# Ledger of designs, part 2: VHH binders against q9p7q7r1507to1629

Target 1, 123 residues: q9p7q7r1507to1629
Amino acid sequence: SVLLAEDNIINIKVISRYLERIGVKFKVTMDGLQCVEEWKREKPNFYSLILMDLQMPVMDGYQACNEIRKYELENDYPKVPIVALSANALPHVVLSCKDSGFDSYLAKPITLQHLSLIISGIL

## First folded at step 10 (VHH)

Design e2
Fold by OpenDDE, fold request of step 13:
Structure e2 (fold): chain B 123 residues (1-123), chain A 124 residues (1-124)
Amino acid sequence: as target 1 above (123 residues)
Amino acid sequence: EVQLVESGGGLVQPGGSLRLSCAASGFTFSSSYAIGWVRRAPGKGEELVARIDPYSGYTRYADSVKGRFTISADISKNTAYLQMNSLRVEDTAVYYCARESIDTYSFEYGFDYWGQGTLVTVSS
């Protein structure tokens, strides 16, 4: 299953359509806090991938990623792949994602091909 | 073919100023690349002096040059610059312009193209 953290309704619709076409189950959260809470609620390895928008209300993607990584270490959880979603592939932003514990970076607009590539490499 | 060409190096007295230029060709400044100035001083290793994302204008500096050096980029000219003020003897080095590339899937990054370098000598 894939966990999507995205606050933009249009982006949610687009990504959801792609995930459906790929044939993977997924759940949507609207901010970083909801994403972290949903991930913690399920068993380890329940989610095989987290798609995390960087800019969200309440808690942004950077904070959410850090919380997940911290929780994984504290509870000896397997590391879940987390892919950052962002409007631009700016080098300093990519580096910030790496430092925050992301596994990959996907620049918007997200295409079915790019998403399929990420999922095929992880799942 | 990707090419970086530095210019502006030379001999200057302590406290003086120089402005280096890095003309890039074979690619355009975009969100995909950063430009860095890396220097190699005699008997020392390489040091990243300054780095810029030409598209966003985001910059970073080594502590050793903060407040004295300014990196900038003109995307219309596909050229990066390094304004060096209050130069010190320890700033003496060959200064290289380099292109940084990042693989967003793996986060692998590094400088993939380098100029030939320009010598900056700070001496009384």
Scores: ipSAE 0.372, ipTM 0.706, lowest interface PAE 1.1, mean pLDDT 93
Fold by ESMFold2, fold request of step 13:
Structure e2 (fold): chain B 123 residues (1-123), chain A 124 residues (1-124)
Amino acid sequence: as target 1 above (123 residues)
Amino acid sequence: EVQLVESGGGLVQPGGSLRLSCAASGFTFSSSYAIGWVRRAPGKGEELVARIDPYSGYTRYADSVKGRFTISADISKNTAYLQMNSLRVEDTAVYYCARESIDTYSFEYGFDYWGQGTLVTVSS
């Protein structure tokens, strides 16, 4: 199952449709805190992938990723693949994502092909 | 055939300035590509010293050169530049111009084309 963290309703609808066409089960959360709490609520390995927007209210994607990685280390959990949804792929953004613990990134606008490639490379 | 040609290297004294050029051919500067300057000092690994997205103008610098080096691009001439001021002996290296596809899905910087390099020597 895939966990999507995205606060934009239009993006949620588009990405959800792509995930349905790829054939994966998923759940949507609308901010970083909600994403972290939902991930903690389930058993380890329940989510096989997190798609995390970098810009979100309450807790941004950088902070949410850090919280998940911290929790995994503290509890000896396996690392869940976390893919950043970013507005651009500039090196400073990419480096910030790597430093925060993201495994990869997907530049907006998100397409079915790009999302499918990321999922295929992880799964 | 994609090609990157560096020029402007040479011998310079500490505190001096030098401007490197990277002329690109076989592709045009666009929103799909970034240009980086990577240096390799004797006995050292590669260091990305500066990067520019020529279309947006966004730049990034290594801490070691911040405030001293300036990267720029001229889209009409398909050329990137590295202005190197306040040069130090530790800036001695071969400087490579490299192209990166911005469409990568990985955090690994995949520079897909490299120039021949231009030697910068800061001495005496």
Scores: ipSAE 0.000, ipTM 0.158, lowest interface PAE 15.0, mean pLDDT 81
Fold by OpenDDE, look of step 10:
Structure e2 (fold): chain B 123 residues (1-123), chain A 124 residues (1-124)
Amino acid sequence: as target 1 above (123 residues)
Amino acid sequence: EVQLVESGGGLVQPGGSLRLSCAASGFTFSSSYAIGWVRRAPGKGEELVARIDPYSGYTRYADSVKGRFTISADISKNTAYLQMNSLRVEDTAVYYCARESIDTYSFEYGFDYWGQGTLVTVSS
């Protein structure tokens, strides 16, 4: 299953459509805090991938990623792949994501091809 | 063909200043690339001196040059610059301009194109 953290309704619709086409089950959360709580609620490895927007209300993607990574270490959980979703591909932003514990980065607008590539490599 | 051409190097006394230029061709400054100045001193390894994302203007500097060097980029001229002030003898090196590319999928990154280098000699 895929966990999507995205607050933009249009982006949610687009990404959801792609995930449906790819044939993966998924759940949507609308901020980083909801994402973290949802992920924690399930057993380890329940979610095989997290797609996380960087800019969200309440808790942004960087904070959410950090919380997940911290929790994984504290509980000896396997690492869940986390892919950052962002409006740009500026090198320093991409590197910041890497340093924050993200596994990959997708610049918006998200395409089916790129999403398929990510999922096929992870799942 | 991607090319980077450095200029502005030379001999200068300690405390002096130089301004290096890096003229890029075969590609345009964009959000996909960063430009770095890398120097190699005699008998030493490479050191990333300064790095800039031309589009955002984001810059990073090595601790050894902070406060003395300034990297900048003029997108309209597709040229990057390195203003070097308060030069020290230990700044003596061949300075290379290089294009940094990053794979957003894998986070792999590195310099994929380099200039020929320009020699900066700081000596009393």
Scores: ipSAE 0.363, ipTM 0.689, lowest interface PAE 1.2, mean pLDDT 94
Fold by ESMFold2, fold request of step 13:
Structure e2 (fold): chain B 123 residues (1-123), chain A 124 residues (1-124)
Amino acid sequence: as target 1 above (123 residues)
Amino acid sequence: EVQLVESGGGLVQPGGSLRLSCAASGFTFSSSYAIGWVRRAPGKGEELVARIDPYSGYTRYADSVKGRFTISADISKNTAYLQMNSLRVEDTAVYYCARESIDTYSFEYGFDYWGQGTLVTVSS
Protein backbone atom coordinates (compact mmCIF):
# COMPACT_ATOMS: atom_id res chain seq x y z
CA SER B 1 0.00 0.00 0.00
CA VAL B 2 0.92 3.65 -0.70
CA LEU B 3 0.54 6.36 1.95
CA LEU B 4 -0.28 9.81 0.58
CA ALA B 5 0.28 12.92 2.73
CA GLU B 6 -1.23 15.97 1.04
CA ASP B 7 -3.33 18.82 2.44
CA ASN B 8 -4.62 20.28 -0.85
CA ILE B 9 -7.99 18.74 -1.72
CA ILE B 10 -7.54 19.24 -5.48
CA ASN B 11 -4.13 17.54 -5.41
CA ILE B 12 -5.57 14.70 -3.33
CA LYS B 13 -8.28 14.12 -5.95
CA VAL B 14 -5.81 14.15 -8.85
CA ILE B 15 -3.23 11.92 -7.21
CA SER B 16 -5.90 9.52 -5.92
CA ARG B 17 -7.29 9.13 -9.46
CA TYR B 18 -3.79 8.42 -10.76
CA LEU B 19 -3.15 5.82 -8.05
CA GLU B 20 -6.47 4.15 -8.87
CA ARG B 21 -5.54 4.02 -12.58
CA ILE B 22 -2.15 2.53 -11.71
CA GLY B 23 -3.99 -0.06 -9.59
CA VAL B 24 -2.29 0.41 -6.22
CA LYS B 25 -3.91 0.47 -2.79
CA PHE B 26 -3.45 3.73 -0.91
CA LYS B 27 -4.50 5.78 2.09
CA VAL B 28 -4.65 9.57 2.39
CA THR B 29 -3.55 11.70 5.33
CA MET B 30 -3.79 15.48 5.36
CA ASP B 31 -0.76 16.60 7.39
CA GLY B 32 2.65 15.37 8.42
CA LEU B 33 1.58 14.34 11.92
CA GLN B 34 -1.28 12.22 10.57
CA CYS B 35 1.18 10.66 8.13
CA VAL B 36 3.71 9.75 10.84
CA GLU B 37 1.01 8.38 13.17
CA GLU B 38 -0.62 6.32 10.39
CA TRP B 39 2.73 4.89 9.34
CA LYS B 40 3.54 4.00 12.97
CA ARG B 41 0.11 2.40 13.45
CA GLU B 42 0.83 -0.30 10.87
CA LYS B 43 3.55 -2.95 10.94
CA PRO B 44 6.88 -2.31 9.19
CA ASN B 45 6.67 -2.74 5.41
CA PHE B 46 2.87 -2.41 5.36
CA TYR B 47 3.33 0.79 3.34
CA SER B 48 5.75 0.22 0.47
CA LEU B 49 5.87 3.90 -0.45
CA ILE B 50 5.06 7.25 1.13
CA LEU B 51 4.21 10.20 -1.12
CA MET B 52 4.72 13.25 1.06
CA ASP B 53 4.02 16.87 0.29
CA LEU B 54 6.66 19.22 1.69
CA GLN B 55 4.26 21.99 2.70
CA MET B 56 1.56 20.87 5.11
CA PRO B 57 -0.07 22.25 8.28
CA VAL B 58 0.71 20.97 11.79
CA MET B 59 3.87 19.12 10.67
CA ASP B 60 5.52 19.78 7.32
CA GLY B 61 6.99 17.08 5.08
CA TYR B 62 10.58 17.70 6.20
CA GLN B 63 9.65 17.20 9.84
CA ALA B 64 7.51 14.14 9.08
CA CYS B 65 10.25 12.47 7.05
CA ASN B 66 12.78 13.15 9.79
CA GLU B 67 10.44 11.67 12.41
CA ILE B 68 9.95 8.51 10.35
CA ARG B 69 13.70 8.10 9.80
CA LYS B 70 14.39 8.66 13.50
CA TYR B 71 11.76 6.08 14.45
CA GLU B 72 13.21 3.56 11.99
CA LEU B 73 16.70 4.01 13.45
CA GLU B 74 15.48 3.75 17.04
CA ASN B 75 13.52 0.55 16.33
CA ASP B 76 15.82 -1.09 13.74
CA TYR B 77 13.06 -0.86 11.12
CA PRO B 78 13.71 -1.09 7.38
CA LYS B 79 13.81 2.22 5.53
CA VAL B 80 10.49 2.94 3.80
CA PRO B 81 10.77 4.71 0.43
CA ILE B 82 9.62 8.31 0.92
CA VAL B 83 9.10 10.53 -2.15
CA ALA B 84 8.83 14.28 -1.70
CA LEU B 85 6.10 16.16 -3.55
CA SER B 86 7.17 19.77 -4.11
CA ALA B 87 5.95 22.85 -5.93
CA ASN B 88 9.44 23.64 -7.21
CA ALA B 89 12.65 21.92 -8.31
CA LEU B 90 15.17 24.43 -6.98
CA PRO B 91 18.48 22.82 -5.99
CA HIS B 92 18.25 24.00 -2.37
CA VAL B 93 14.88 22.23 -2.01
CA VAL B 94 16.43 19.05 -3.42
CA LEU B 95 19.32 19.26 -0.92
CA SER B 96 16.92 19.92 1.97
CA CYS B 97 14.98 16.80 1.01
CA LYS B 98 18.16 14.69 0.90
CA ASP B 99 19.20 16.01 4.31
CA SER B 100 15.76 15.19 5.77
CA GLY B 101 15.99 11.59 4.54
CA PHE B 102 13.77 11.53 1.46
CA ASP B 103 14.61 8.91 -1.17
CA SER B 104 13.30 10.73 -4.22
CA TYR B 105 11.59 13.88 -5.45
CA LEU B 106 8.57 14.56 -7.67
CA ALA B 107 7.78 18.07 -8.87
CA LYS B 108 4.22 19.40 -9.04
CA PRO B 109 2.11 19.34 -11.07
CA ILE B 110 2.13 15.59 -10.65
CA THR B 111 1.48 13.71 -13.88
CA LEU B 112 0.35 10.13 -14.31
CA GLN B 113 3.56 9.45 -16.27
CA HIS B 114 5.87 10.66 -13.51
CA LEU B 115 3.91 8.94 -10.76
CA SER B 116 3.88 5.67 -12.71
CA LEU B 117 7.65 5.85 -13.21
CA ILE B 118 8.30 6.40 -9.51
CA ILE B 119 5.99 3.56 -8.48
CA SER B 120 7.41 1.12 -11.05
CA GLY B 121 10.94 2.00 -10.01
CA ILE B 122 10.16 1.29 -6.35
CA LEU B 123 7.95 -1.75 -6.79
CA GLU A 1 38.40 15.41 -16.38
CA VAL A 2 36.78 16.50 -13.15
CA GLN A 3 39.24 17.48 -10.42
CA LEU A 4 38.86 18.97 -6.96
CA VAL A 5 42.00 20.27 -5.24
CA GLU A 6 41.97 21.17 -1.57
CA SER A 7 44.40 23.56 0.06
CA GLY A 8 44.83 25.54 3.28
CA GLY A 9 45.35 22.73 5.80
CA GLY A 10 47.98 22.80 8.48
CA LEU A 11 48.80 22.86 12.17
CA VAL A 12 46.89 25.26 14.41
CA GLN A 13 46.41 25.71 18.13
CA PRO A 14 43.02 25.19 19.79
CA GLY A 15 40.87 28.29 19.35
CA GLY A 16 42.58 29.13 16.08
CA SER A 17 41.24 29.50 12.58
CA LEU A 18 41.93 28.11 9.11
CA ARG A 19 40.34 28.59 5.72
CA LEU A 20 40.27 25.63 3.34
CA SER A 21 39.90 26.11 -0.41
CA CYS A 22 38.56 23.67 -3.01
CA ALA A 23 39.51 24.60 -6.56
CA ALA A 24 37.35 22.84 -9.15
CA SER A 25 38.30 22.03 -12.74
CA GLY A 26 36.72 19.95 -15.50
CA PHE A 27 33.29 21.35 -14.68
CA THR A 28 31.83 24.73 -13.70
CA PHE A 29 29.77 25.43 -10.61
CA SER A 30 26.12 25.29 -11.66
CA SER A 31 22.66 24.60 -10.29
CA SER A 32 23.27 20.89 -11.09
CA TYR A 33 25.90 20.39 -8.38
CA ALA A 34 26.36 20.75 -4.66
CA ILE A 35 29.78 20.97 -3.01
CA GLY A 36 30.48 19.31 0.31
CA TRP A 37 33.29 19.12 2.83
CA VAL A 38 33.76 15.70 4.43
CA ARG A 39 36.29 14.94 7.15
CA ARG A 40 37.90 11.73 8.34
CA ALA A 41 39.46 11.86 11.79
CA PRO A 42 42.11 9.35 12.86
CA GLY A 43 40.37 6.14 13.89
CA LYS A 44 36.94 7.49 13.03
CA GLY A 45 34.57 7.32 10.08
CA GLU A 46 33.64 10.01 7.60
CA GLU A 47 31.51 13.01 8.61
CA LEU A 48 29.80 15.40 6.21
CA VAL A 49 30.80 18.73 7.72
CA ALA A 50 29.05 21.15 5.38
CA ARG A 51 27.28 21.33 2.03
CA ILE A 52 26.49 24.28 -0.23
CA ASP A 53 24.50 24.90 -3.38
CA PRO A 54 26.82 27.45 -5.03
CA TYR A 55 24.11 29.20 -7.06
CA SER A 56 21.41 29.63 -4.40
CA GLY A 57 23.83 29.99 -1.49
CA TYR A 58 21.88 27.55 0.71
CA THR A 59 24.02 25.72 3.25
CA ARG A 60 23.76 22.86 5.70
CA TYR A 61 26.12 22.01 8.56
CA ALA A 62 26.81 19.11 10.86
CA ASP A 63 25.70 19.86 14.41
CA SER A 64 29.30 19.42 15.57
CA VAL A 65 30.44 22.51 13.63
CA LYS A 66 27.42 24.83 13.57
CA GLY A 67 28.36 28.36 14.53
CA ARG A 68 32.10 27.69 14.08
CA PHE A 69 32.44 26.71 10.41
CA THR A 70 31.16 28.54 7.34
CA ILE A 71 31.02 27.09 3.83
CA SER A 72 30.98 29.43 0.86
CA ALA A 73 31.52 29.39 -2.89
CA ASP A 74 32.83 31.84 -5.47
CA ILE A 75 31.30 30.91 -8.81
CA SER A 76 33.61 33.26 -10.75
CA LYS A 77 36.68 31.46 -9.35
CA ASN A 78 35.06 28.00 -9.46
CA THR A 79 36.18 27.59 -5.85
CA ALA A 80 34.50 26.60 -2.60
CA TYR A 81 35.77 27.50 0.86
CA LEU A 82 35.45 26.25 4.41
CA GLN A 83 36.18 28.88 7.07
CA MET A 84 36.95 27.06 10.32
CA ASN A 85 36.91 29.16 13.49
CA SER A 86 37.27 28.28 17.17
CA LEU A 87 39.03 25.06 16.26
CA ARG A 88 39.12 22.21 18.75
CA VAL A 89 41.34 19.15 19.05
CA GLU A 90 38.43 16.98 17.84
CA ASP A 91 38.39 18.91 14.54
CA THR A 92 41.71 17.22 13.65
CA ALA A 93 41.08 15.31 10.44
CA VAL A 94 41.77 15.04 6.75
CA TYR A 95 39.24 17.30 5.02
CA TYR A 96 37.96 16.33 1.58
CA CYS A 97 36.08 18.46 -0.91
CA ALA A 98 33.45 16.54 -2.86
CA ARG A 99 30.91 17.15 -5.62
CA GLU A 100 27.34 15.88 -5.56
CA SER A 101 25.17 15.71 -8.68
CA ILE A 102 21.49 16.65 -8.42
CA ASP A 103 18.59 15.55 -10.62
CA THR A 104 14.85 16.25 -10.41
CA TYR A 105 13.50 12.68 -10.32
CA SER A 106 15.77 10.88 -7.89
CA PHE A 107 18.17 11.75 -5.12
CA GLU A 108 21.25 9.73 -5.93
CA TYR A 109 22.87 10.01 -2.54
CA GLY A 110 26.63 10.17 -2.63
CA PHE A 111 29.47 12.28 -3.94
CA ASP A 112 30.72 11.44 -7.42
CA TYR A 113 34.12 13.20 -7.30
CA TRP A 114 36.48 13.71 -4.39
CA GLY A 115 39.62 15.68 -3.81
CA GLN A 116 42.78 14.17 -2.34
CA GLY A 117 42.25 15.81 1.04
CA THR A 118 44.09 18.35 3.16
CA LEU A 119 45.21 17.61 6.72
CA VAL A 120 44.10 19.86 9.56
CA THR A 121 45.81 19.25 12.90
CA VAL A 122 44.62 21.04 16.01
CA SER A 123 47.02 20.59 18.95
CA SER A 124 48.76 22.56 21.63
Scores: ipSAE 0.000, ipTM 0.202, lowest interface PAE 12.8, mean pLDDT 83
Fold by OpenDDE, fold request of step 13:
Structure e2 (fold): chain B 123 residues (1-123), chain A 124 residues (1-124)
Amino acid sequence: as target 1 above (123 residues)
Amino acid sequence: EVQLVESGGGLVQPGGSLRLSCAASGFTFSSSYAIGWVRRAPGKGEELVARIDPYSGYTRYADSVKGRFTISADISKNTAYLQMNSLRVEDTAVYYCARESIDTYSFEYGFDYWGQGTLVTVSS
């Protein structure tokens, strides 16, 4: 299953359509806190991938990713792949994602082909 | 058109110093592109000597040059520098300036544009 954290309705619709086409189950959360809580609610490895927007209300993607990584370490959980979603691919943003514990980065707009490549490489 | 132009290379004695410059055009350092100095010694492969992210100021050095080389960048001049002190014979190489790129899948470093290179010869 894939966990999507995205607060933009249009992006949610687009990514959801792609995930459906790819044939993976998924759940949508609308901020980083909801994403973390949803992930924690399920058993380890329940989610095989997290797609996380960087800019969200309540808790942004950087914080959410960091919280997940901390929780994994504290509880000896397996590491879940986390892919950052962002409007641009500036080097400093990419590096910030890496430092925050992200495994990959996708620049918006998200395409089916690009998303498929990520999912195929991770799942 | 993206261009990188190195300068400052030359012949120097062991223990000497040299300062390389890399003038960039076609893009701005303020766009947060990192710059690297890569050298190729005769008969050897490429070695990343130093890199700097002008946006953050973060630097990285090869172990072989730590404490001797300093990479810096002047955003106002869109130019990167490599100050090389305590030069050794084994530092002899063609030094290239390159614009760093990052693979968005693996976060591995690479380079997408290179200068023509400048020769640094350290000899007695």
Scores: ipSAE 0.022, ipTM 0.367, lowest interface PAE 4.5, mean pLDDT 91
Fold by ESMFold2, fold request of step 13:
Structure e2 (fold): chain B 123 residues (1-123), chain A 124 residues (1-124)
Amino acid sequence: as target 1 above (123 residues)
Amino acid sequence: EVQLVESGGGLVQPGGSLRLSCAASGFTFSSSYAIGWVRRAPGKGEELVARIDPYSGYTRYADSVKGRFTISADISKNTAYLQMNSLRVEDTAVYYCARESIDTYSFEYGFDYWGQGTLVTVSS
């Protein structure tokens, strides 16, 4: 199952439509804190992928990713694939994502083809 | 051919300073590459000490060196630097300069070219 963290309703609808077309199960959360709490609530490996918007209220994607990675280390959990979603493809944003523990980066607007490729490469 | 040449290593007392240089050739600094300093202490694994994107100025440091080390780059000279202040015995290591491709679909730790390394020894 895929966990989507996105606060924009239009983006949620677009990405959800793509995930449905790809045929994967998913759940939506609307900020980084909700994402971290939902991921912790389930057993390890329940979510096989997290799609995480970088800009969210309450807790941004960088903070959320860092919290998940810390929790995995502290509990000897396997590393869940986390893909950053961003409107900005500047190199320093890419490096910030890598340093926060993201596995990949995908620029908005997200296409079905690119999302399918990332999901196929991870799942 | 891509080359990275480190210089500036040596023997220094605890509390001292050194400045390492990494002269790049065979490519120019661009938005597609980051430059890192990686160190290997005797009998230890590697540690990414610092990384810089020369065009944006983004930097990252290992916790062990924050506030003491500064990475910088001069695009016009195609050279990166590591200023090492307040050196400690545990900073003793071979320091390597390395190039990393910035990829939009994978953040795999992967330096593709490495220098030969320069030895830094911190001892009284």
Scores: ipSAE 0.000, ipTM 0.210, lowest interface PAE 12.6, mean pLDDT 83

Design e3
Fold by ESMFold2, look of step 12:
Structure e3 (fold): chain B 123 residues (1-123), chain A 121 residues (1-121)
Amino acid sequence: as target 1 above (123 residues)
Amino acid sequence: QVQLVETGGGLVQPGGSLRLSCTASGFTFSSYAMNWVRQAPGKGLEWLSGISGSGGSTSYADSVKGRFTISRDNAKNTLYLQMNSLQPDDTAVYFCARGIDTYSFEYFDYWGQGTQVTVSS
């Protein structure tokens, strides 16, 4: 199952449509805190991929990723693949994603082709 | 079908120059970062350089910085690598690789067949 964290309703609709077309099960959360709480609520390997927007209210994607990685370390959990979603891919954004523990990075607009390839490598 | 085809390899004397080309088809070229990666005989893959979809951002491995220049011509769907001051240690198969998005220099979903570059006297 895929966990999507995205606060922009247009992006939620587009990404959800892509995930449906790919044929994977997913759940949507609308901020970083909801994402971390939902991920913690399930078994460690229930979500095989997290798609995490970088800019979200309450807790941004950098903070959420860091919280998940910290929790995994503290509990000796396997590392869940986390892919950052961003409005741009300037070098400092890419570096910040790596420093926060993201496994990969997708610049918006996200295409079905890009998403399909990432999911095929994981699921 | 996504296709990447490298050309321009060959035998070059030490200190010489060579320009590699990678012709892309089957996708919107300008929407993807493009990268050059090489593999020397008996060695692992070594990332050399990347260029963003627009061409506005470039990055180089320290081993080639100052000697190699990445560029792209989005009108011709072609990626280039200008290699100057070549040395025997540059002998390898050179691959072009498509980043998974406009900016990725880390994850590559499609690769060319590679072109051999041999630097020897």
Scores: ipSAE 0.000, ipTM 0.089, lowest interface PAE 18.8, mean pLDDT 84
Fold by OpenDDE, look of step 12:
Structure e3 (fold): chain B 123 residues (1-123), chain A 121 residues (1-121)
Amino acid sequence: as target 1 above (123 residues)
Amino acid sequence: QVQLVETGGGLVQPGGSLRLSCTASGFTFSSYAMNWVRQAPGKGLEWLSGISGSGGSTSYADSVKGRFTISRDNAKNTLYLQMNSLQPDDTAVYFCARGIDTYSFEYFDYWGQGTQVTVSS
């Protein structure tokens, strides 16, 4: 299963459409806090991939990713792959993603090909 | 195939009321919590309210508590949102969203196309 954290309905619809075409199950959360809470609620390895928007209300993607990594470490959980979704593919953003513990980065707009490649390599 | 269709949106004056409906199909309606969410122009998605599969439990965001009421008719596979005392900042596209299980709010996997609500003098 894929966990999508995104607060923009258009992006949610586009990504969801791609996920449906790929044939993977997924759930949607609307901010980083909800994403973290949902992920914690499930057993380890329940989610095979998290797609995380970087800019969200309440808790952004950087914070959410950092929280997940801390929790994994504290509880000896296996690492879940987390892919950052961003409107800007700037070098400092990529660096920030690495610092926060992201495994990969996708620049918006998200394409089916890009998403398929990521998912096929992880799932 | 899961489908959610919102209706009931429109133009209303401040202080007015609207009742939104969401007709569900393609799944066992009563087995899932349902949610209302909205998105105003240029803003992020905002969760407004959730109701459990049976309808026995409801929850509201502070921004709409006391003004909005969520309900459901499982026999009709329909979700409702009664909106009273509408304000200009309630202007948004309103979406019906299926919860991930019978009790979870704010987490969902399907949503409708939305219905436009405009509050203006």
Scores: ipSAE 0.011, ipTM 0.258, lowest interface PAE 9.6, mean pLDDT 89

## First folded at step 18 (VHH)

Design n6
Fold by ESMFold2, look of step 19:
Structure n6 (fold): chain B 123 residues (1-123), chain A 124 residues (1-124)
Amino acid sequence: as target 1 above (123 residues)
Amino acid sequence: EVQLVESGGGLVQPGGSLRLSCAASGFTFSSSYVIGWVRRAPGKGEELVARIDPYSGYTRYADSVKGRFTISADISKNTAYLQMNSLRVEDTAVYYCARESIDAYSFTYGFDYWGQGTLVTVSS
């Protein structure tokens, strides 16, 4: 199952439609804190991928990723794949994502082809 | 042809300072590239000591050098610098300038071009 963290309703609708076409189960959360808490609530490998927007209210994507990676280390959990979603592809943003523990990066607007490739390569 | 040429290495006493330079040719500093300094000590693996995105000014340092080393870049001269202060014996290494490329869809990224290296020896 895929966990989507995104606060923009238009992006949620688009990405949800793509995930339905790909045929994977998914759940949507609206901020980084909800994302971290939902991921912690389930068993370690229940979510096979997290799609996480970088800018969200309450807790941003960088903070959420750091919390997940810290929790995994403290509990000897396997590393869940986390893909950053961002409005731009500037190198400093991509570098910040890698340094924060993200596995990959997608620039908005997200296409079905790119999302499918990421899911096939991770799942 | 991409080239990175380091200079400024040498012998220095503990507590001393050196400034390394990395002159780049065959590409220009841009938003697509990050420049790093990597060192290799005898009998040790490689350590990324500092990196800079020249466009944004984003920098990162290894814990071992924080507060002592400063990375900078001069876009107009296509040159990166490493100012090394308060040097210690454990800083002895060959220092390489390296270019890191970033792929927006990549599952990995890494250094694609390296300089020849410049030796820094901190002794006595």
Scores: ipSAE 0.000, ipTM 0.208, lowest interface PAE 11.3, mean pLDDT 82
Fold by OpenDDE, look of step 19:
Structure n6 (fold): chain B 123 residues (1-123), chain A 124 residues (1-124)
Amino acid sequence: as target 1 above (123 residues)
Amino acid sequence: EVQLVESGGGLVQPGGSLRLSCAASGFTFSSSYVIGWVRRAPGKGEELVARIDPYSGYTRYADSVKGRFTISADISKNTAYLQMNSLRVEDTAVYYCARESIDAYSFTYGFDYWGQGTLVTVSS
C-alpha cells in the first residue's frame, strides 16, 4: 500500500488517478501530522511507500519525514521508503530532503510514468 | 572526464587552521550539482562534513564541525573550499571532495564522483 500526503485537491486527484491505473492500494492524508499518525496506526511494512508533499499545513513534509525516521529508530521498525513531492529540483531542496531522511524526491508535475517508475523500483 | 582534486591537507596542531581546496574539472558547477566534503578517520566510517550548492550558496554542516568549519565555492574557478578552524585531534582524517548529482527524473541523488582525498592530521 502507498500512503499519500498532499493538501492540494487537484494534486490528490491526479496522483490518485495514476495510482489507480498502476493498480496499487493507497490512502490519502491531508497534512504531515495526519500522515505520521496514519502510518503509526498501521503495522510495520503495511505501507511500502510514502509519497509526501513538502509544503503542507499543520506539519510540512520535512517535519513529517523526520518524525517517521525517529519513530522507526525508537521502535526498531524497518525503514519505509519516503519520496518527497517537490515543486522544483533546486539543490537546496534536495539537500533538505536528504538531511530530513527522504530516500528520494520527485519534481512536480507528477506524471504516470514517473510514479510507475518509482513504484516499480520500490514495490 | 570528471575529476575532483583535493589539496591543502597536512599536519597541524590542535587549535590550528587549514584550508582545503577541491578543484573540479570535466564539468562545471551548476544547479545540477552539489559539492560535499566527506572525511574518513582511521578505523572509522565515512562522515559527511559539509555540503554546498555553489549557485544558491546554501550550506549544511555536520554537528561535529558546526561553528568551526566553513564550506564555500568559487564558481569562476570551479573550486570548492573547506576552511577548518579550531581543529581537534578527532578531526584527523582523509578528507574527500565529492560531487552530488541531482536528477529529478531518475529519482536518485547522491555522490557520483570523488577525489583522491587529502590527509589532515591534527596532533600536538
Scores: ipSAE 0.210, ipTM 0.634, lowest interface PAE 1.9, mean pLDDT 92

## First folded at step 21 (VHH)

Design y2
Fold by OpenDDE, look of step 21:
Structure y2 (fold): chain B 123 residues (1-123), chain A 122 residues (1-122)
Amino acid sequence: as target 1 above (123 residues)
Amino acid sequence: EVQLVESGGGLVQPGGSLRLSCAASGFTFKSSYVIGWVRRAPGKGEELVARIDPKSGYTRYADSVKGRFTISADISKNTAYLQMNSLRVEDTAVYYCARESIYGFTEGFDYWGQGTLVTVSS
């Protein structure tokens, strides 16, 4: 299953359509806090991938990723792949993603082909 | 080819200190791998001593070593370290450096070093 953290309704619809076409089950959360809480609620290997928008209310993607990584270590969990959804691929954003513990990033707009490549390499 | 090479083990008296190193190759600490130190004492099973995410700097320690051991990572050198202070006889073990895959969904490590022996004896 894939966990999607995205607060933009249009993006949610687009990504959801892609995930459905790929044939992957998924759940949507609307901010980083919800994403973290949802992930914590399930067993460690329940979600195979987290797609996380960087800019969200309440808790942004950077913070959410940090929280997940911290929780993984503290509880001896295996690492879940986390892919950042970014408006751009500027160097400082890439570095920030790396620093926060992201495994990869996808620049918006998200395409089916790119998403498929990411998922096929993980699932 | 992924390789982990431990060094720094040896004989030390109780209360002494050692610093272990784990030189990694075939992958980069800039990736989202987790590095751990696992020890195996004579006649005992494996014990995860410490764990670090080099990118975030987050660390975890076994209760048996908290306050005495410190795990760290130098991304520029692709090397992890285990600073062991206030060593005890019960810390005697072969210490292994190990890697957890970012795509692993089961507990455990996918690559291990050859290990380095730490002997604490008066």
Scores: ipSAE 0.014, ipTM 0.232, lowest interface PAE 8.7, mean pLDDT 91
Fold by ESMFold2, look of step 23:
Structure y2 (fold): chain B 123 residues (1-123), chain A 122 residues (1-122)
Amino acid sequence: as target 1 above (123 residues)
Amino acid sequence: EVQLVESGGGLVQPGGSLRLSCAASGFTFKSSYVIGWVRRAPGKGEELVARIDPKSGYTRYADSVKGRFTISADISKNTAYLQMNSLRVEDTAVYYCARESIYGFTEGFDYWGQGTLVTVSS
């Protein structure tokens, strides 16, 4: 199952349609804190992939990723694949994602083809 | 109609204890909902104190209250609780029970109770 963290309703609709076309189960959360808590709520490996927007209210994507990685280390959990959703691919953004523990990134606007490739390579 | 009704607030001395209740109606804790306690101190913003998923029993606390507060839920009574021990003056606030919102509005909650006042003073 896929966990989507995105606060923009238009992006949620687009990504949800893509996930439906790909045929994967998913859940939507609206900020980084909701994402971290929802991921913790389920058993390890219940979510096979997290799609996480970098800019969100309450807790941004960098903070949320750090929290998940810290929790995994403290509990000896396997590393869940986390893919950043980014408005751009500027070098400092890419570096910040890697340093925060993200596995990959997708530049907005997200296409069905790129999302399909990420999901195929992970799931 | 979704409703959340808080009770159990009052005046207490530092070091004392209070137990807040949040009775829910219009939805059931047997479903996948998350319940939070949010406090608002006089002249200050909102702080999420504790969160529980009654279905799984998973809980999360603000660092400011860890070890002193305990959130719990009784699914059969559709009621959440916040046990507050070792109370401090800075815990003085209106405490709200809230249900998680998927849209992230007002700290991610879609329904709020009326609030119950907790005053900690000597």
Scores: ipSAE 0.000, ipTM 0.095, lowest interface PAE 20.1, mean pLDDT 83

